# VH-VL binders against Arf-GAP with Rho-GAP domain, ANK repeat and PH domain-containing protein 1 (ARAP1): the designs that were tried, part 10

Target 1, 186 residues: Arf-GAP with Rho-GAP domain, ANK repeat and PH domain-containing protein 1 (ARAP1), of Homo sapiens (Human) (q96p48r954to1139)
Amino acid sequence: ASMGDTLSEQQLGDSDIPVIVYRCVDYITQCGLTSEGIYRKCGQTSKTQRLLESLRQDARSVHLKEGEQHVDDVSSALKRFLRDLPDGLFTRAQRLTWLEASEIEDEEEKVSRYRELLVRLPPVNRATVKALISHLYCVQCFSDTNQMNVHNLAIVFGPTLFQTDGQDYKAGRVVEDLINHYVVVF

## First folded at step 26 (VH-VL)

Design ra3 (from pa5 with light chain S94N)
Fold by OpenDDE, last read:
Structure ra3 (fold): chain C 186 residues (1-186), chain A 121 residues (1-121), chain B 107 residues (1-107)
Amino acid sequence: as target 1 above (186 residues)
Amino acid sequence: QVQLVESGGGLVQPGGSLRLSCAASGFTFDYYYMNWVRQAPGKGLEWVSDIWGSGGKTYYADSVKGRFTISRDNSKNTLYLQMNSLRAEDTAVYYCARDLYTDLGWYFDSWGQGTLVTVSS
Amino acid sequence: DIELTQPPSVSVAPGQTARISCSGDNIGDKWVYWYQQKPGQAPVLVIYEDSDRPSGIPERFSGSNSGNTATLTISGTQAEDEADYYCQVWDSSNDYVFGGGTKLTVL
């Protein structure tokens, strides 16, 4: 896979989750959950880029080992991969509808809307969103240690997942909602 | 449309205290990290402190750590800087700045006009 | 902790190209941001992510970053470009770091 490849064109593992996403999430789960500022801190560009290139070339052959990769490089690789998706994780077609859903005041209605939107995503995208949000839910469980609560994760991943410059708070709100309502939305 | 307006600056004696405020408008305040950046007369920019959107996590430059306290009231869209044990070297224009994130770092896309703090005997 | 070094001053004739450097160890591995500050005014972001321009910033402003040096380039420099310019990076260990600033004089 290359930078221009769609999510569905990636090497896929079980449950339609791209192997590149699985490798990063798995490593961070093992080595990064208690890391202060996980996903907020940035890796070195050169190391992150090399890792990302390796993962894009052949994610199945990449084996991340504790002590060999800095967790911030891995987290940066994951974020960059998601940000570089040609159609975005939530797809261009559905992007605005997700952002609009975040403005729904009634929580039950909002959750219902998110469920509807998830069904509209391609299977690979839906599986990836679920895996990512599940992972972020786990990360925030350690917020007392890593300082990354739901709100902080949302601020970071909102712009990443919706490919914005960070000025639109709605992107973060979507991520925040998905993490907070993970159990009922997915 | 983003607007930041600092206030509370003035003249204070060494050892004194001062509280700065920054009124924010034109954006959803609680979803952004906010910062104080200061500039001594004729000098460069120096980051002072930041506070995360949730209001729980704060960071400080070593030069002000233990003396300054950053806080925010999201219900009022206001950022604060409590400055205690002020020193002459704290004399500066203090800017309120909004923080944005990129995959490799944080930066300031919006600044207030600044408020002057003068510490002098 | 990373330290950013800028020349204290740069002079350029109108219409010529001004280049302001920002040096730091492995600065090429970070995003560099540039701010313009005119006398009595607040800083204004003119470049983010090494080379991207915010809305409203003239195309004559550009940036690059590699190795140990980032560069702000102003092509066709105009009188209104006379100002102080600051580079800035974010460091996980040192949070926000500014360069010392460069005074650009348009002759």
Scores: ipSAE 0.623, ipTM 0.877, lowest interface PAE 1.0, mean pLDDT 94
Fold by OpenDDE, last read:
Structure ra3 (fold): chain C 186 residues (1-186), chain A 121 residues (1-121), chain B 107 residues (1-107)
Amino acid sequence: as target 1 above (186 residues)
Amino acid sequence: QVQLVESGGGLVQPGGSLRLSCAASGFTFDYYYMNWVRQAPGKGLEWVSDIWGSGGKTYYADSVKGRFTISRDNSKNTLYLQMNSLRAEDTAVYYCARDLYTDLGWYFDSWGQGTLVTVSS
Amino acid sequence: DIELTQPPSVSVAPGQTARISCSGDNIGDKWVYWYQQKPGQAPVLVIYEDSDRPSGIPERFSGSNSGNTATLTISGTQAEDEADYYCQVWDSSNDYVFGGGTKLTVL
């Protein structure tokens, strides 16, 4: 079940990225890039929920510091936040078009299609997608250490970002494509 | 519809070997973690092993570690379990199961019918 | 390591509410999943994420999880609900932990 305010109703930073997303991504970048199974491992429900509630109440007042929060609680809070978005990160209106784009066989055509779709997203959504995919690109750069290659990240984030039950592989494919083609898509 | 069909079970002597197969259909096989779960006669469920979608990472229960090897052929949509140095306590129905992810855990949404492995002298 | 404890058996009359418990240290901090297994058949997922139902599972099945106990509840229990039920959790160490199972008998 998806619960919470829309993405645009969140506290926003200078680049139209929700502060809640920035706080989590920044912390994981600093403390979690070399953590084995990052984003695959799960935090404690109670700790994750408390953190998420604090971030939703006032993300600007939350300051995550190394050693104060378990990285898996932060990653779980981020995933839950994204999953609970009422309209989803890619919006309900555009969801099917993204999934269909993943079925394009020609890579250049597919990349062009993704660029077009990104332009159609609301500014806050587009900025958030870019920030998240950039972060995931960085995470997979350490896959030899953290064991989270592009495919593994896609399996986790596909269902999360497209709010599916995990049965639709195309959601993962979209995430995989965006990470693999990050440099040319964004 | 998701379908999983196990095969390869049978009677084997202690210390022997057996290879199980699981044929998958109805979903994009390489985008899912796959698992083996076993059930001794009249007993409960016990996780045995899993393999990640790309086939590069595997995990095992302590009870089978060093003796069993999980593998997959994504081109054939098939999961395997190579069982060596079999023991009487390995006697069980072996299920292949598809693994799905949620925010705080992994679970099995689809199961095969199982194949019986009997280890006895 | 977390251990999950279930009662070996539960009995209920038709139309009454059956409750199956799954106890474990701080199990409320994890997602709990439930499986139904009828004789000679494979397990079937009936509850995920403590309380959510997969498509095709009757609404009479519900779940809760708090503190040290998760509970599977079957309201208006029917004869066809007679089966073994297993709870399951996942640990970040890649441990899939099952309860010992509960045999539900419909009287």
Scores: ipSAE 0.643, ipTM 0.881, lowest interface PAE 1.0, mean pLDDT 94
Fold by OpenDDE, fold request of step 27:
Structure ra3 (fold): chain C 186 residues (1-186), chain A 121 residues (1-121), chain B 107 residues (1-107)
Amino acid sequence: as target 1 above (186 residues)
Amino acid sequence: QVQLVESGGGLVQPGGSLRLSCAASGFTFDYYYMNWVRQAPGKGLEWVSDIWGSGGKTYYADSVKGRFTISRDNSKNTLYLQMNSLRAEDTAVYYCARDLYTDLGWYFDSWGQGTLVTVSS
Amino acid sequence: DIELTQPPSVSVAPGQTARISCSGDNIGDKWVYWYQQKPGQAPVLVIYEDSDRPSGIPERFSGSNSGNTATLTISGTQAEDEADYYCQVWDSSNDYVFGGGTKLTVL
């Protein structure tokens, strides 16, 4: 897999989650949950790029070890990977429908809508979204330490996952909703 | 459209206090980090302080730590800067700026027109 | 702590290409942002992520960043481009670092 490949063209694990995503999430879970500003801070572009290239070349052969990679480089690699997806994690076709769903006022209706939209995603995308949101839910559990509550994570990942410049708050709201309603949505 | 309007600037003596306000409109205020950036007369831009959307975490430049306090009222879409123990070197136009995130950085996409603070005896 | 150095002034004739440098140690490892500030006005973002243009910014504005130098390039410079230009980076310590600014004069 290389830059420009679809999510489904990546090396996939047993649960249809790209190995590249799993490697990054796993490492951050082990080494980054208590890191102040995790995912908000950025790594060095050169290190991030090298890591991302290695992961894209052969994610299965990459073994991230504590102390060898800065957690911000790994988190940046993950964000860059997700941002570089040709159709985005939520697919180009469904992008607007996700953003529109965030404006639903009734919470039950909103959750129902998100469930419907998840079913419309390709299996690999759906699995990846679930894994990522689960991970972010875990990250925010340590918000007292890492300062990354649901809102802050949403601000960071909204633009990343929806491939925007950050001007559209609805992207963040989608991520916020998915984290807050993780149990009932997934 | 995004609009930021600063107010509260004026003349103050050294050691005095002043409170700046920034009224935000045209966007969902609480979903954005907000910043104060100042510019001394004839000088460059200097970041002063930021506050996260939730209103919890704040950061300050070393030059203002312990003297300035940034805060926000999301219900009023307003950003504040309480400035205490003002010094002559604090004289500047103070801008409020909206903060955006990209995968590898933070930057300011929207700025107010600024409010002038003059500290002089 | 990274320090950004800009030339204090750059002059170009109308239609010529203006280049404003922003130097800093390993600045190529960071995103660089550029702001335009005209007299008596607030800064305006003209480049983000080294080379991307916000909506509404003319195509004559471009940016690059490698090694120790980022460059703002204005091709076919126009009179209205006369302004101060500031580069900016973000430090992981939550510091927003600005260059000293460059006065671009269109002769």
Scores: ipSAE 0.641, ipTM 0.882, lowest interface PAE 1.0, mean pLDDT 94
Fold by OpenDDE, fold request of step 27:
Structure ra3 (fold): chain C 186 residues (1-186), chain A 121 residues (1-121), chain B 107 residues (1-107)
Amino acid sequence: as target 1 above (186 residues)
Amino acid sequence: QVQLVESGGGLVQPGGSLRLSCAASGFTFDYYYMNWVRQAPGKGLEWVSDIWGSGGKTYYADSVKGRFTISRDNSKNTLYLQMNSLRAEDTAVYYCARDLYTDLGWYFDSWGQGTLVTVSS
Amino acid sequence: DIELTQPPSVSVAPGQTARISCSGDNIGDKWVYWYQQKPGQAPVLVIYEDSDRPSGIPERFSGSNSGNTATLTISGTQAEDEADYYCQVWDSSNDYVFGGGTKLTVL
């Protein structure tokens, strides 16, 4: 896999989750949950890029070990990977519908809408979203330590996942909603 | 459109206090980090403080740490900067700035016109 | 701790290319942002992520970043481009860091 490859063209694990995503999420889960500002802090561009290139070349052969890789480089690699997806994690076709769903005032209706939208995603995308949101849910559980509550994570991942410059808050709101309603949405 | 309007600047004596406000409009205020950046007369830009959207986390430049307090009222779309123990070197135009995130950095996409704070005996 | 150094001033004739440097140790490992500030006005973002232009910024503005130097380039410089320009990075350790600013004079 290389830059420009679709999500489905990545090396996939048994659960249709790209191995690159799994490697990063797994490492951060092990080493980064209590890191202050996790996902907010940025790694070094050169290190992040090298890691990302290695992961894209052959994610299955990359073994991230505690102490050998800075967690911020790994988190940055993950974010960069997701941001660079040609069609985005939520797909270009469905992007606006996701953003619109965030404007639904009734929580039950909104949750139902998100469920519907998840079903519309390609299987790999759906699996990846679930894995990522699950991970972020875990991250926010340590917000007292890492200072990354749901809202802060949403501010970071909204622009990343929807490939925006951050001007539209709706992207963050989608992420926030998915994390807050993880149990009922997934 | 995004609009930021600072107020509260003025003349104050050394050791005095001043509270700045920034009224935000044109965007969903609570979903953005907000910052204060100051500029002394004829000098460059200096970051002062930021506050996260939820209002729980704040950061300060070493030059103002312990003296300045940033806060926000999301219900009023307003950012504040409480400045205590003011010094002559705090004299500057204080800008309110909206903070945006990209995967490897934070930057300021929107700025107010600033409010002048003059600390002088 | 990263420190950003800019030349205090740069002069260019109308229609010529202006280049403003921003130097810092391994600045190429960070995103660089550029702001334009005209006299009596607030700063305006003109470049983000080293080389991307916000909406409304003329195409004559471009940016690059590698090694220890980021550069703001203004091709076909116009009179209205006369301003102070500041580079900025975000550092996980030092938060927001600005360069000292460069006064661009269009002769």
Scores: ipSAE 0.624, ipTM 0.878, lowest interface PAE 1.1, mean pLDDT 94

